VH-VL binders against Gonadal protein gdl (gdl). Designs and how they scored, part 15

Target 1, 194 residues: Gonadal protein gdl (gdl), of Drosophila melanogaster (Fruit fly) (p22468)
Amino acid sequence: MADIPATSEGSANTSEAVVEYQQPTPEFLQRKIYFLVDQLRTYHSELPENLQTRISYDLLTELANCVLNDGIFVIVKALMELQHETERHLIKIRMQAENEYEIEVAEWRSKIKDPEELRHILGLMKIKHTKKLHESDTKIIEILDQKVNDQQSTLQKAGVPGFYVTENPKEIKIQMFLLDFILRLSRLKYEPGK
Short names: E, the ipSAE of ESMFold2; O, the ipSAE of OpenDDE; V2, 0.75 times the mean of E and O plus 0.25 times the DockQ between their complexes.

## First folded at step 5 (VH-VL; framework fv_firastotug)

Design w3 (from f5 with light chain S31D D51G N54S R55L A56E T57S S94R; at its last look DockQ between E and O 0.09; V2 from the best seeds 0.00; counts 0 for: pae O 9.3 > 2, placed apart)
Fold by OpenDDE, look of step 5:
Order: C-alpha cells, then structure tokens, then sequence
Structure w3 (fold): chain C 194 residues (1-194), chain A 124 residues (1-124), chain B 108 residues (1-108)
C-alpha cells in the first residue's frame, strides 16, 4: 500500500507580460512629424526649381502626417513590386516583337535566292514589323497608363495626399516624386532624443 | 535587352556644332524612363550633360546649359544631343544612357544601360 | 553641386587581393543614392552597385557597396583578372548628377 505522493505540478502562471504597446504620446508624434517634414523639405530642395514650385509646403506637411501610419509604406512597397513585375513583362513583349522580325527575316533569307525578290520581300517585312512595333509600343503605353491610374486610385483610397486619378503628365510627374519621398522616408529610422 | 547606339561623332572645327544621335532598341524611348547624355574627355572622368524625361522636360548641366539641346524622336526611337559653339575642351566620347528610374515607384537606380559612345574631336 | 572625391586615384593589386575604394561626398547623399560603375578601356561604364549597397543584376558577388551620408565604399573581396579597370562613384541624390574622378585598379 505504498502511497505514491501526488507531485503537485505547480502551475507556473507564465504571466505573459502584456507589453502594453504604449501609444506614442502626442508630443512624441509631434516631434516625429517635425522630423519627417524636415526630411521632406530636404528632398523638395533637391528637386529642379521647376518642380519645387509645384509641390507646396502644405502638401509636404500632409504627407508627413499621412506616413505616420506604417501601412502606407506597406502599400507603396506592394505597388512597387507589382510595378516591377509589370515592367518586366512589358519589356518581354517588346523584345518578342523585335525577335519575331528577326526570325521572319532569317526565314525569308533562307528561302528566297533571287536578290531582287528578297529585297522586295524584306522591304515588305520591314514595313509590316515597323507597324507592329508601333502598335506594341502603343499598347505598352496604354498598359502603363492604366497602371498609373490603378496606383493613383489605390493611394487616393488610402488617403495619401497629392494622389488622385489624373492623366495629366505633369501631375503624374509630381505624384512620382511624392512616391520617391515616401519610399525615402520608409528607410528612415526615427530615434527619439537624437 | 536594351541596346543604345550613338552616332554623329567625328572631327569638328572650333566654333562649330555637333549633333549626335542615339538609336535605342529593345525598349521605347518614350516608355517612362529618363534618358541622358554623358561625356568623357580623353583620360578624364565622366560628366553628365543633359537628361530628358517622358514628359519631354529637359535638364542640363549648369555650365553647358546655354549650348546644349537634348531632344528625342519617338517615331524613330532616337535620342539627340546638340552642342553649339564647340571648344577644344568639348573633345570627348559622348555616351547616351538610360536612366533606371522606375516609372511609377520613384526608385532610381542611375544609369543601367549605356551606348558604346561616339568620339567628337574639336580641332582646327 | 555635390562633389565626389574618390580615394585612392589609382592602386596596384594582385589577383586574389581585397580591394577597397572610397568615395567621399562634399554634402550628405540622401538615402544612399550612390552608384558604382566599372569602366574598361574603350568601353562604356557598367553599373555595378546602386543604392550604395544593391548589387546590379549579373554582377559577381565579390563586388559589394557600403556607406551612408558622405562616406561610401566599394569592395572587391577577391580581385579577378577581369576586374582591372577604372571605377567611378556617382550620386543621384541631388541635382545635378555628379561623378567621382575615378579610381584606376592596375595589376601589380
């Protein structure tokens, strides 16, 4: 009748220290905003003069406030990746169009022995492929334009200042610089007290 | 692959003008990238001269702005550079280059594609 | 304009050597917008590194870039016969674009 003593497994209450994510103080946020605005002003000053006049200080301030949300950086990064993929694809399309010309020319050179006939046929091929290449380029531009619109819409919906759907190349250019600024800011580490 | 081929180099007299061409293949010159001209004097470093963007905005080096004109012909997929009032110091190999600026993201990688260059010699 | 000063202007090294080239900017180059190029005689420059530390596609891993602010470095971990060339740094942080004066790497 050996009473095996019940080893009381001490429930180690692992008090998961809920690291209370202390919400940043208003003062902290204000300092961070000033830091970001200062960086943006620096970026702004690095632009050609004709572009500087088109980006207001107010817009930079709004942008600084917007990027306090790290989610904006995530969105921009995702858009960047998609853009890279799209550009690679478009380059391939262009290359394929060019390659088709080379292949066809090679085929005709192999088949046609009469020099005058060959010259004639190659002339026709050049015209044909010039047109095709132009069409390809047009399509590429259209795809890029659509991509811009999509990105504009995404960023606008995300509340990023300065972004709206537009086909105006000058406005698009400004938006591209704003994207550059956002990406640059995303690489900064704000350290309080430095 | 993007290919760039410069042409129009040669011997030019002082006070004359040069007009260089850069024929691009593999990508449209209007496709949203920047295009630049860079020169290199014999045995010297690289000097950026001019850039044109997809909106036909033109940018020039400060020292040469009054003498330089950059342009493009989209139908020919060709970039051009004109330099006027030539001096002996303008003797150089002139390169066209594609600026790697991602069209919609703002990432800039500088010059990823270069032509082989064309030599311009300014001599009496 | 941002002036870029490379050091040294020239160096002699042997195959297998570690080579380090520095580029100092007269002003801070924001976000490490610095590129490195290799140029062989009679050839156009070739992009090696962009964004101070990003290796260009097709460039051997023996090439690396580092630095921030005003001081940047290109390193070749083990020099190969094909690496004897002139190297240039270039900034694209501020307008106008500017290059270093170049560093010639010669065979010892």
Amino acid sequence: as target 1 above (194 residues)
Amino acid sequence: EVQLVESGGGLVQPGGSLRLSCAASGYSISSGYYWSWIRQAPGKGLEWLARIDWDDDKYYSTSLKSRLTISRDNSKNTLYLQLNSLRAEDTAVYYCAKDQYEFLTGYYRSFDYWGQGTLVTVSS
Amino acid sequence: DIQLTQSPSSLSASVGDRVTITCRASQSVSDSYLAWYQQKPGKAPKLLIYGASSLESGIPSRFSGSGSGTDFTLTISSLQPEDFATYYCQQYSRWPLTFGQGTKVEIK
Scores: ipSAE 0.007, ipTM 0.517, lowest interface PAE 9.3, mean pLDDT 86
Fold by ESMFold2, look of step 5:
Structure w3 (fold): chain C 194 residues (1-194), chain A 124 residues (1-124), chain B 108 residues (1-108)
Amino acid sequence: as target 1 above (194 residues)
Amino acid sequence: EVQLVESGGGLVQPGGSLRLSCAASGYSISSGYYWSWIRQAPGKGLEWLARIDWDDDKYYSTSLKSRLTISRDNSKNTLYLQLNSLRAEDTAVYYCAKDQYEFLTGYYRSFDYWGQGTLVTVSS
Amino acid sequence: DIQLTQSPSSLSASVGDRVTITCRASQSVSDSYLAWYQQKPGKAPKLLIYGASSLESGIPSRFSGSGSGTDFTLTISSLQPEDFATYYCQQYSRWPLTFGQGTKVEIK
């Protein structure tokens, strides 16, 4: 804990917390960590009970220490934006396939007058469309799995606690909540004197 | 095509319990989607109650968590909701719904398939 | 919990009117985690918009969604008689999942 000399001559002012107004000290950084841990414990309390037991308070403390480095916020924000852009692109591709199917159905309804022939044609088109959607969904999942893997590797190399390469969906779910916690912290301002 | 059929509603007494069922077809409840229960009191808005996923993780609304239990039976492809200590304000239509896919949180459809609902009336 | 507040709670409009419904969140919600539903009496809700702005398949193009952060909007560019319903916003980014209180749209 830092000592700050004081002067006491009756006309002199009292020693102020110089360390708090000039540059970070060990005491300032520890107060910042306590603030961050307090925020993380609030976020943790909002989780379902089963996830609360899987995210330890020790891990929250490690996260607080990790994000004292502002560079971590930049990395996490960039990764989340890339994830959102990827999801938007993949959803557009799937929606285009669905829209094309709806258009083709409408065209056949206007073209074929025999109800039995129309029903048969629409049945064949539904089978084709279902297969196309299955192939699209399979590819989407593969792309997203690779993106998750890349995010895990990036965060692990950056030293963010709780991140490692895994294919276990429950572990990935935990990591997504940890990312969310970091993003929430990135939106806060820590002001000296808390 | 997902089809969801709720059952187990009807007239019940205050202080009692109810168990609702949701029979699913068209998708396996053990797939990567989440599954939810939502209710709507007469003339009121929608209230999310609980969620269960394919690996049996369970999520409950903050206000009702002490009285709710969600579960599933994969062999029957059926979801269940238990609500205890019934009160008049629990009178509502109860829906089950297919929730989002666990790895497509933002740009994928939220509750895209709903059951028809089952009415629960709590009165003496 | 993220509270969603819709405005207005109800409105009356004429066929052909542009209708705007807003949804304000108590905390920031990514633009990818907001949905809009239409519900008619005695029916289950129907998904209109997901990801704040993506139109669900089979929904008429007169419906659109926009917004980010805490402020989101559903717009019906030219109100039709079949649009007479109650509309809900819903966030799906954070547990617990929450809905707005609803906006009842009545045709004059």
Scores: ipSAE 0.095, ipTM 0.602, lowest interface PAE 6.5, mean pLDDT 82
ESMFold2 (binder alone), look of step 5: mean pLDDT 87; pTM 0.902

Design w4 (from f5 with light chain S32D T57K S94D; at its last look DockQ between E and O 0.04; V2 from the best seeds 0.00; counts 0 for: pae O 8.0 > 2, placed apart)
Fold by ESMFold2, look of step 5:
Structure w4 (fold): chain C 194 residues (1-194), chain A 124 residues (1-124), chain B 108 residues (1-108)
Amino acid sequence: as target 1 above (194 residues)
Amino acid sequence: EVQLVESGGGLVQPGGSLRLSCAASGYSISSGYYWSWIRQAPGKGLEWLARIDWDDDKYYSTSLKSRLTISRDNSKNTLYLQLNSLRAEDTAVYYCAKDQYEFLTGYYRSFDYWGQGTLVTVSS
Amino acid sequence: DIQLTQSPSSLSASVGDRVTITCRASQSVSSDYLAWYQQKPGKAPKLLIYDASNRAKGIPSRFSGSGSGTDFTLTISSLQPEDFATYYCQQYSDWPLTFGQGTKVEIK
């Protein structure tokens, strides 16, 4: 599940921007929900068809209502930023190990002229490197799985529709799309009567 | 070391169909999480076309969705892109590409491995 | 869609020159998910920089990337003859993935 449609961060709806165009009537809130649902339907239509069937239009309406609470945007942005930074850090560590291996290979190629002796040395070094990468990857996966679990629990307790603790990879992928939808909404500026 | 080799390009007639192949070596596509096709018309920039995920979810460029089908055959370690209803503007070099990193919870990534490309020329 | 606009569209420079190419996004690129590619005539693109500032494997130290938000820069500190190419930025923050229009670097 390395591929989830992109997330982005932009301007959040600020209190001052909302106040400038806001009319605090129930009718204003209904119009804002309609706008948000329309945006969510657009995002939904960009998904593969089997994901579209798993994310109901009722859920999109629940999400629109949920994000009327601006605090939800703050929570989701923080969690997604933390997840992205964690992934980048872990990938950089793995990349460092790969670079060190490539440097050592190059050094041995420059030192050993006998092709059979070189193949023997590189063979032993590859076995050691492969073991180190496997151990590193196992630890990385464990760290990421715990982060996903904590994220799910936090969002569920915050009352965000569609979030619950699960280890099912497809359900996790769906939840990541829901987070992306919320992030996209957070970058919109609702200006009624444009 | 991951290597990608595209094939199946060539001269085709307008309105025709073509299936491009991307053979992977040094890496099993059954263990990868996503794979993309990207094209470049002569003298133009790069255009993303389609992606296939580990769970067989498929994503397509909105403007081309009706004419493209992406697929893979894990037993042959090969990715495919089916092009239908070919037009002159489909003349391009077609590349397959792999994400830079392989983690389940990752988001979109840059492409660290590209094939050498296969040229498709649509000419009457 | 996030549109990427590169500047300049082309430039000429001498060996040893410092070259700077910019990429501006139509909206903020989350977590600096921006890459730079080099493409030589008749060849596939090659990844130079990922996550705005990290050099890809095997890339010489004369290539560096910087920037955040909407403004990103690729710098070649001392242009070499083999750096004649077209350079592209790419964002992977939002769907769909998009590329800049390219910057052609000609070496005199």
Scores: ipSAE 0.316, ipTM 0.674, lowest interface PAE 3.8, mean pLDDT 82
Fold by OpenDDE, look of step 5:
Structure w4 (fold): chain C 194 residues (1-194), chain A 124 residues (1-124), chain B 108 residues (1-108)
Amino acid sequence: as target 1 above (194 residues)
Amino acid sequence: EVQLVESGGGLVQPGGSLRLSCAASGYSISSGYYWSWIRQAPGKGLEWLARIDWDDDKYYSTSLKSRLTISRDNSKNTLYLQLNSLRAEDTAVYYCAKDQYEFLTGYYRSFDYWGQGTLVTVSS
Amino acid sequence: DIQLTQSPSSLSASVGDRVTITCRASQSVSSDYLAWYQQKPGKAPKLLIYDASNRAKGIPSRFSGSGSGTDFTLTISSLQPEDFATYYCQQYSDWPLTFGQGTKVEIK
């Protein structure tokens, strides 16, 4: 009865090196903010003069501070994707409406043999279709406007400076440029010391 | 899918004017997209001419600004280009294009949809 | 104006070949706002790549874009028969929008 010695499995204490997420130093953050503000100033300088006057340096500074949170970039990306999906959907709806008209016209052509009667019917159909397309386009615009409002609200709630719910086209235009700035910043890699 | 159809091309005399149309389908021309005109001379490269944004702001090629007018008619879902004081060098295929929509700003200026183009020939 | 110079102006290749086209800008292209287009004879240009490296919808994976600043590259990893065309780079970093002179890819 040979006592097989119990090999003490040495508990390899895998010291999970808690990579201490070293919080960025205040100095690092300040340099990063300066870099971001400098980029924003560059973008700002590329705008028409009439738009430059409407975007203050303070707003740019606030925006730079805001985008220190990578979450803002994620939100903007998500909003962009949603916008694209909405647009694709709306395009499909419009295309379907156009297709339905074409089918209807083809059916009338197949059924009506009298050229004068056919011409009359097709004329009426064209008028009807034109009206329907106009209505469709109006609805599309309304949906897109609502989408913009939703985006404004989302960004406002996220604390992004310069964003608030508005229907003023001039204000919306400013917000669109701010969105461009955010997207441009999201593509930058900040490297300390360069 | 967005469809664009150019029209209005043809033979024009030097010193004359052209007016081109671009009929859009699948999406409203006023629905937030940006729209541009680009031309291509025979056997040559592409030249951007003009852009109109969703707020009806207009952008033009520097060299052609004095001769170009871009406009749109929302009710007709149609984009227009006018070019005055035509020269032989203005002979080209003229394309309308839709700009990419990604939170459209002045910097999102690539073209994802194109028409088939319309040929303009300027000759005496 | 930002001038874009493509290299080469033309090249001959065989099906299956790796093709590389370069586009050099006279000035730095901000945010990599560079696009690539394919154009076949008698057809409108087709968007291939936007933002220097993003493939447009429906573009095959054999097409790729890279680069930043002033130097950009379009790569076709394995040339297909339908890829014989003229390719253009375009910047949308600054006004006016400008295109490269084009690169014609011909069958060898």
Scores: ipSAE 0.010, ipTM 0.542, lowest interface PAE 8.0, mean pLDDT 86
ESMFold2 (binder alone), look of step 5: mean pLDDT 87; pTM 0.890

Design w5 (from v3 with light chain S31D D51G N54S R55L A56E T57S S94K; at its last look DockQ between E and O 0.02; V2 from the best seeds 0.00; counts 0 for: pae O 8.1 > 2, placed apart)
Fold by ESMFold2, look of step 5:
Structure w5 (fold): chain C 194 residues (1-194), chain A 118 residues (1-118), chain B 108 residues (1-108)
Amino acid sequence: as target 1 above (194 residues)
Amino acid sequence: EVQLVESGGGLVQPGGSLRLSCAASGYSISSGYYWSWIRQAPGKGLEWLARIDWDDDKYYSTSLKSRLTISRDNSKNTLYLQLNSLRAEDTAVYYCARGLWSYRFDYWGQGTLVTVSS
Amino acid sequence: DIQLTQSPSSLSASVGDRVTITCRASQSVSDSYLAWYQQKPGKAPKLLIYGASSLESGIPSRFSGSGSGTDFTLTISSLQPEDFATYYCQQYSKWPLTFGQGTKVEIK
């Protein structure tokens, strides 16, 4: 998924300790919701105005309720790790193809002495390499598109507000911002009386 | 892998206009990411000018909005920047750059020089 | 808009020196969404650091970043000859995106 931002993964150990020693009251949960909403409104206010109008304050409140316990953060972190591993694998495939091309060019430069013959051979190799990369890039785009669909489906099934399967680029863009908001919340630590 | 090549720079008189091109290769400008124009006046820092997203949303620098138009031609995989009512302070190297979702720029062209002088 | 002010505007250093450049924001840069770029004369900028502290792929480990809120730092632990350049910070937390004015690192 080429458009998804890079993430940093937080430690689960601190959140486990906090949960064990705090038995939440209705007051604690209510104050945590307000803290989360306040953070989401800050993130929202940092967007261009046209994006702000496409993400309602009601949606931000629903999102805060959705992540009130930490269960959604586990899902989002897992999805981001999978996305990064997929992207790393695709980068390796591209690097291998470029390295093979460089080796073949060097081999022909050492074998062909006539400058005109060399230019012709290298021209044919460039066409072959360009075709190979185009076919590879097409497959890579298909893999990344499927990963976006899988992420949308997973988040929708988990009940995260604002997520559903779509191919509409403008809707995907909004979902990417909602995902970023969740990731930013996952890096916070809430303390009573903040 | 991704390459960006700017063109269309040169000498222009004050009050004139020009259209800069950015030819992209190794990635389709309609498939993802954010595509920006950024300039640098001689001896000065970087100034973001305009952005077109893969979903065709467009954004402009507030100070330059009335004089800029960003566009693209997906069949040529090329971005364009139209800059009108040129002034001496528009003399700069103009870069195109690919922005990641977080709006940091991972690929840059080598730039094209625009000189506004009479 | 978030204004970024770099300090110093220029510095002179020797190969092997530890170099520190600061970037101060006029308001908080949420989640440390701050990048650092290196630019050599006649060349395009090159991304070094993102997220205040994350090293971009292929960048030497002698580069590091730190900071949060309004104060950020780029450190070069042992300056190399190829590191003489101008360095820019950029925030990407709040629209519109803004750059610092640059810090030129020169050979002493």
Scores: ipSAE 0.596, ipTM 0.826, lowest interface PAE 1.8, mean pLDDT 85
Fold by OpenDDE, look of step 5:
Structure w5 (fold): chain C 194 residues (1-194), chain A 118 residues (1-118), chain B 108 residues (1-108)
Amino acid sequence: as target 1 above (194 residues)
Amino acid sequence: EVQLVESGGGLVQPGGSLRLSCAASGYSISSGYYWSWIRQAPGKGLEWLARIDWDDDKYYSTSLKSRLTISRDNSKNTLYLQLNSLRAEDTAVYYCARGLWSYRFDYWGQGTLVTVSS
Amino acid sequence: DIQLTQSPSSLSASVGDRVTITCRASQSVSDSYLAWYQQKPGKAPKLLIYGASSLESGIPSRFSGSGSGTDFTLTISSLQPEDFATYYCQQYSKWPLTFGQGTKVEIK
């Protein structure tokens, strides 16, 4: 009765190295903020003088603090993509309207043989089309304005400094530059020690 | 989840025609987005061929425009590609893909191989 | 047509290495209209990055994109075993849509 020794299968404890997401140290965050503020100051210096006076250093500092949350970059990128999609869609609709006019004109040219009658009809069609295009353009602007308002609201709710719902063109322009700043920052990699 | 399945590939003679199908599931191809065909010759890069949108607007590669036709059947939720006057250079894996507004592609089929040989 | 030239055409790297791939356009491309794809042998391309720097959903954070104008870069911060593949840039700013020739990342 030969005692076959039980080979102890060593349970390889695959210690899943829980990469402990070490929370960034306060010092690391502070250095990162200074880096971001320095970048924002550079961007700020590229603006026209009349716009520079409207964007305070405090606002830039607040913005730097805000973008420490990577979620802000995600939100801004998503909003910009949605904006571009909307713009492209609206352009397509406008182009279709123009194309429809051309088709209609071609049809009238094929049907009407009297040059004077044709000229009259085409003149009326041009007036009608111009009015329709103007109405379309007005609607397009309204849609885009609403989109801007939605973006403002979203960013305000997200706590992004400098964003609030406004129809003031000067304020909107400032917000556009702030968006550009955020997007530019989103492309930077902060490396400690450089 | 969107799934795309290409079919219709195989061996074709020079001067012939191919007709490929792409069956879509998980989304109606008539409801939105952009749909494209892209090919890849063996060991080579990617080449965009054609696109169709929800309004049936079609765009084609400039070099292949005279030989290509993109179409769809909404009832079958299927995209089609026809390529005429086949050449040896048309040998490739053909992919259908869903395109977003900016014409990037987020969903791809597995591809179907077309071999043009005498 | 906008031509995209990738550099290098191929590279050898080890697991854990930082990998950088460049894509140069023959004309200026808006950063909103550049994408990066990964393709493994016998598989369809997979979208990694769009808008030059936006990470696609479900893609690991070790992938990042940067660049503007004519020069764009894909970076893998720490190469993983599953990252050995061919990578392609693509512009969608102008018709026709065009791809780079590809960069093959091989194991050293």
Scores: ipSAE 0.014, ipTM 0.518, lowest interface PAE 8.1, mean pLDDT 88
ESMFold2 (binder alone), look of step 5: mean pLDDT 90; pTM 0.907

Design w6 (from v4 with heavy chain S109Y; at its last look DockQ between E and O 0.31; V2 from the best seeds 0.00; counts 0 for: pae O 3.0 > 2, grease 19.2 > 18.9)
Fold by ESMFold2, look of step 5:
Formats: C-alpha cells, structure tokens, sequence
Structure w6 (fold): chain C 194 residues (1-194), chain A 125 residues (1-125), chain B 108 residues (1-108)
C-alpha cells in the first residue's frame, strides 16, 4: 500500500520512440542521395580506367538509392563477416596439414641416422606433401566458390543493384568493387545541412 | 609460409633486355591475390612497376608501360617481368610482392603483405 | 597521381624516445587507404600499418597510425634498438599506387 504509481514516465519513452520512427522528408532523402552519389563518383574515379568503363554511372545512382536506409549495410557487413569466418576455418585446415607434415618429418629424423638417406627421404616427403596441399587447395577453392554463389544470390534477392549469380571472374571482380563501395559508404556519417 | 623468391638479375648493358622471375611457394598465384613488381634504386625510394591480377588483368606504370610486360605461368607458380630498352636509371633491386583481394566481398587493397628478397639489376652506365 | 611527402626526411633518436613521422598527400586519400612499411638495410620492406591505423599481423603495439584526408602519422611510442630503419607510407585509394619518399630513423 505504500506503493506509488510512479510509472507515469512511460510517455517520455513513447514520445522519443515516435520521433525516432518518423519518416524522413522528401527533401532529406534527395539531399542524402546527392551526397551518396557524390561519394560513389569519387570512388569510381579512383579506379583504373578499364574498371571505370565497366561500372556505369547509372549503376552508381542505383546503388545510392539502394542504400538510402541502413538495412543493406547490415546485410553486407554480415555476409563479409561470414566469409571471413569461412576463410579463417579453411586456413586452419591447411595449417593442420602443414603441422602433420612437420610431425612426420620429425618422426623420420628420429628413425633414420644416415644423413644422406635422411635427405633423400625428406625430399620424397616434400614432393608428396606438395601434391597433398594442391589437392586440398582445390577443395578449398570449391568451398569458396559455393560461398561466393550463395552471397551473390543473397544480395540479388535483397535487391542490391549489380549483383547476380555468375562464375565469370571478371564479373565477380566488378561485384567485389561494388561491395567495397557499399562498405566505404557504411562508414560515413551523413549530417543534413553539410 | 608464403615465400617469394626473385631471380634473373645481374649486369646488363644499356639498350638490352632482361626477364625477371618470381617463384612463389606456399600459395597458388592463381588464387585471389594481386601480384606486383616494385623496384628500388640504391639509396632511393620504392617505385611500383606492374601488377597482374588473379583474373589476368594487367596494369603498368604509366611512365614505363612501353618497356614492361608482366606475365605468369601457373604450372610453375611463377611470375615474370620483362623490361626492355634498359637504361642506367633502371639499376635497382627488383621485388615481387603480394597484396590481398577478396573474391566477392571486397576488392580492397591492404598494402603489400608479402615481399620477396629482391634481385639486383645493374645497367652498366 | 597522389604524391606523398614524408616529414622529416631523416631523424636521430635514442632508445626509449617517442618518434612521430608524418605523411602528407597532395590530394585526399579517401577512406584512409594508406599503409606504412618498415625497411632495414638489405631487406625487403615489411608492412606495419594498413588502412591508416590497423596493425599488420605480428606488429608490436608500440607502432600506431592515425590520420585521414591528406595528413597521416606513424608513431613509435618507445623506440627499440630494432626500430632503427627507414619508414615509407603508401596510398592505395586512388590508382596508381604511390609511395612516400621515406623517413630514415637513426641512432642518436
């Protein structure tokens, strides 16, 4: 009974929440698009000329419209983080193969005392290890190619201009630069009136 | 364990040509990296010369473009630089170097993270 | 082309000193795509810092980078005997890639 209805401050939080969810004006969005296009044109101008020709100004304006809200930045950053985790895992697997080779070399050193015979055996082991690494690297490339395909599909479904499923290395390279542009934009702070 | 080893340097006469090699080990040159040649005259700074990409695009220093050819042989995991019409100013240590790229997610350059030991080219002047 | 000018061209310092090297670009280096390298006599350069402020793998914490736009700084907080070398900056925001002229750090 000594309790007071002190929870009447709920109106302050709802007022701030309503203000934070208000839609930007058409004038704000127009100014933001111009800012983003200016940034993208700067990034484009920094590329080698042969790459500039392959990325049209129309595509840059489409990208600017696509990232007007921050949702696309979240998707792109999440995909990059997943890719980095996959790459770290694959590097670890390759390092384990190198460690197994080092253990085998140490085992042979303990068993073979003749220096000439040891050098011969270690030479043969290096050739065998090199072939094993080549086969492992082939599998790693296949895994990374599938990951690239999945990410292209995700970005395409999200409506990001310039992304589609392809295995063409030159098209993939263009998509890599488009991702760089999006990530660089994600690090900028846009303030109206500036 | 990426290792880059340059070779093919030595004494060359003005007007001659040379072909430098960069043997890579511990990583395939056909994987998603950028591969450059960079030189340094004795006591001087670094000068970028050429780059070959994993998709086989090639780029050259504007001032040296007419005299340079970059190439690779994936079966030997080796990069090559051809330099023609040699001049005294071409005397330098020549390095090969790697810079990272990402396939889909980023075409970003992180600087040159691995360098070879260099090979000295001397043009008799 | 973006020209990079380092200051000073050389300096003398004692073990334990704080050393600051600057790199000024003729045009803005967008997104701070700038690296620092250390080179010892007879050796290839070694990457210290990338993207202006990120230390490369295995680089001691006494090395730090900062800056944006046209002005960048490499700082060595407490100089060690193995840090006497020549340092280079390099930009990779705008094609073609370019290097600074170098800063030689010598024993005082």
Amino acid sequence: as target 1 above (194 residues)
Amino acid sequence: EVQLVESGGGLVQPGGSLRLSCAASGYSISSGYYWSWIRQAPGKGLEWLARIDWDDDKYYSTSLKSRLTISRDNSKNTLYLQLNSLRAEDTAVYYCARSPSYWLELAKYYGFDYWGQGTLVTVSS
Amino acid sequence: DIQLTQSPSSLSASVGDRVTITCRASQSVSSSYLAWYQQKPGKAPKLLIYDASNRATGIPSRFSGSGSGTDFTLTISSLQPEDFATYYCQQYSSWPLTFGQGTKVEIK
Scores: ipSAE 0.642, ipTM 0.835, lowest interface PAE 1.5, mean pLDDT 83
Fold by OpenDDE, look of step 5:
Order: structure tokens, then C-alpha cells, then sequence
Structure w6 (fold): chain C 194 residues (1-194), chain A 125 residues (1-125), chain B 108 residues (1-108)
């Protein structure tokens, strides 16, 4: 009865190297901000003059500071995805409405043999369809406007400079460019020393 | 289906003006489409000329800015291009094109997804 | 203005071949705001790729785009008979919008 010696499994202390997330140095952050501001200035310079005057350097600087938080990019990306889905959905709804009209017209053409009667029916159908389409379009615009307001509110609450709830088309346009700037910045890789 | 139809092309004398139209049909309800004119000289590449956005802001080619005017009539769903002081070098097929965009990216467009068949303009004495 | 230079200006290939076209920008194209188009004789251009790597709707998987900064590539993994055409890159990073000079893909 040979006593098989219990091999002491040495507990390999996997010292999980706590990668100390070294907080970026103030100097690093400052350089990063400068880089971001420089990019924003480039984007700004590409705008029409009338829009350039409405976006201050201070606003760009604030925006650069704001996007130091990667959370802003996440929020904007999420809003973008949701917007894309919403718009696709609305387009589909409209296309369906148009398709239904075409189907109905085809059915009437198949059923009605009298050209005068057919012309009359098709005329009525066109009027009905036009009205329906207008109503649909109005509803779609309302939905989109609400979506914009929601997005404005979300971004405002997130502390993104230049964002507030407004229905003013000119102000909305500025916000659109700011969003573009944020999205552009989100795709940049800041490499220290390049 | 989205359809773009250019018109107004033809033979024009040097020093004259052209006015082109682009009629759009099957227009998407999606807000934020941009409209552009692009031309192509015979056997040559593509040249962007002008763009108009949904708020009627206009962008022009640097070299042609002084001669170009882009405009739109929303009620007619029609895009227009005027080019003045025509030269032989302006001989080209002129295309209208749509640029899609989404709300959050309306300042960004995703290229030209729909094109007309083009209209030929020939500048000759 | 951002100048786009395509390489090569023309190439001959056979059906089934892998084709690669490059587009070099004179300056960095922000956020890869680059598109690729296909144009057949007597036809308008057709959008293939947007944002450097995204295929447009209805574009076959054999088409792919890649690149960033100043260097971009369009790849056709297996050339089909319908792919013989002229290809253009286009930047929409800055005004004015500009196109490459084009690359003609011809049958060998």
C-alpha cells in the first residue's frame, strides 16, 4: 500500500497586476484639449461665414473640454443610432402608404371597364391619396420634431455646450454642426507625441 | 423610387448662360437631404459644382463660384443650376445628385446616393 | 482644396481576379469621409462605398473599402463581368468636394 505523496499544488498567486489606471496628467489633458480645439477650429473654418459667426471660439473650447469625457461620444452615438432607426421606420411607413395606393389603383383598373367611370374613380382616389399623404407627412414631421427636442434635452442634460431645447431652425442648424463636430472628434485617435 | 431628371441642356454659345433643372420624384420624407450639381466633361472625371442644403445654404466650387448659382423650388420639388459666362471648357454632362443624411449627422452627408441621367451642355460657336 | 489621386489610372483584369484601387489625399480626410463610385459608359455614377468602408444599399459583398487619413483603398475580391467600369473616389471632409481622376478597370 504505497502512500502516494500528496503533491502540494503551489497556489500560484496570480498577482493580478492592478493596472493602475494612471489618471492622465494635467499636461496630457491640456495637450489633448489643444489638439481637440485645433480640430474644431478646422471644422469651423469649413463652414459658411454666416455660420462661423454664430459659433464662437469659446463654444468650441467648451465643446473640446466636454468631449474629454468619452461618455459624451457614447451618448451621441446612441442618439444617432436611435435616430437612424426612427427615420428608417418612418420612411417605410410612408412607402407602405404609397404602395397601398398603387395597389388600389391597379385593382380599380382591373375591375372598371368603362373609361369614363374609371377616370372618375381614379380622380377621387388621387384626391384621397393626396390628403392621406399630407396627413402622414404632417405626422412624420411632428414625430421628428419631437425626436429633435428629446435629443436636445438629452444633450443639454449631459452638459454638452450649445445644446438646449429650441424650435428655431437657425439654432437647430448650429446644433447640427456641433453634433457633426462631436462625431468627427469621436473618430479621432489622440496619440501623444505625434 | 427616387428619380431625378435633368433638363435644360443643349447647344449654347460662348459667353452665354445655361439654366438647368432637376426634377425629383419619389421624394423621401427624411429631412436633411442635400442636393448637388456635378459635371463631367467628355472623357474626363467628375467635378462637383454646387450644393444646397435644406435651409438654402449654398456651397460652390472655388473656381466657379463667381459664375454659379444653385437654387431650389420646394413647391416644385426642383433643383436649379445657373452658370454664366460660358466657355468651351464648360462643355459637359451635368448631373444632379442627392446626398442622404440623418438628423444628428445632417452636417455630414454620405456621398451621392441618387443621380440623374444627366443633361449634356455643349458650348460652341 | 483636397486633391485625390487614384492609382492606377487604368488596369486590365480577368473575371475572378482580385482588384485593388488606391486613393491618396493631399491632406488628411477627416473621419474617413470618403466615398467610392462606379460609373459605366453613358451612365451616371453609382455609389458603392461611403465613410471609407460602408457599402451602400444593394452593393455586393465583393466590394469593400478601407483606409484612413490620406490613404484609402477599394477592393473587389472577385471581379465579375458587370464590374468592368470606371471607379472614382470622392472626399466630403472639406469644401469644395473633390473627386479622384478615376480608375478604369478593363477586361484583359
Amino acid sequence: as target 1 above (194 residues)
Amino acid sequence: EVQLVESGGGLVQPGGSLRLSCAASGYSISSGYYWSWIRQAPGKGLEWLARIDWDDDKYYSTSLKSRLTISRDNSKNTLYLQLNSLRAEDTAVYYCARSPSYWLELAKYYGFDYWGQGTLVTVSS
Amino acid sequence: DIQLTQSPSSLSASVGDRVTITCRASQSVSSSYLAWYQQKPGKAPKLLIYDASNRATGIPSRFSGSGSGTDFTLTISSLQPEDFATYYCQQYSSWPLTFGQGTKVEIK
Scores: ipSAE 0.325, ipTM 0.741, lowest interface PAE 2.1, mean pLDDT 89
ESMFold2 (binder alone), look of step 5: mean pLDDT 86; pTM 0.883
ESMFold2, look of step 7: ipSAE 0.635; ipTM 0.833
ESMFold2 (binder alone), look of step 7: mean pLDDT 87; pTM 0.899
OpenDDE, look of step 7: ipSAE 0.058; ipTM 0.647

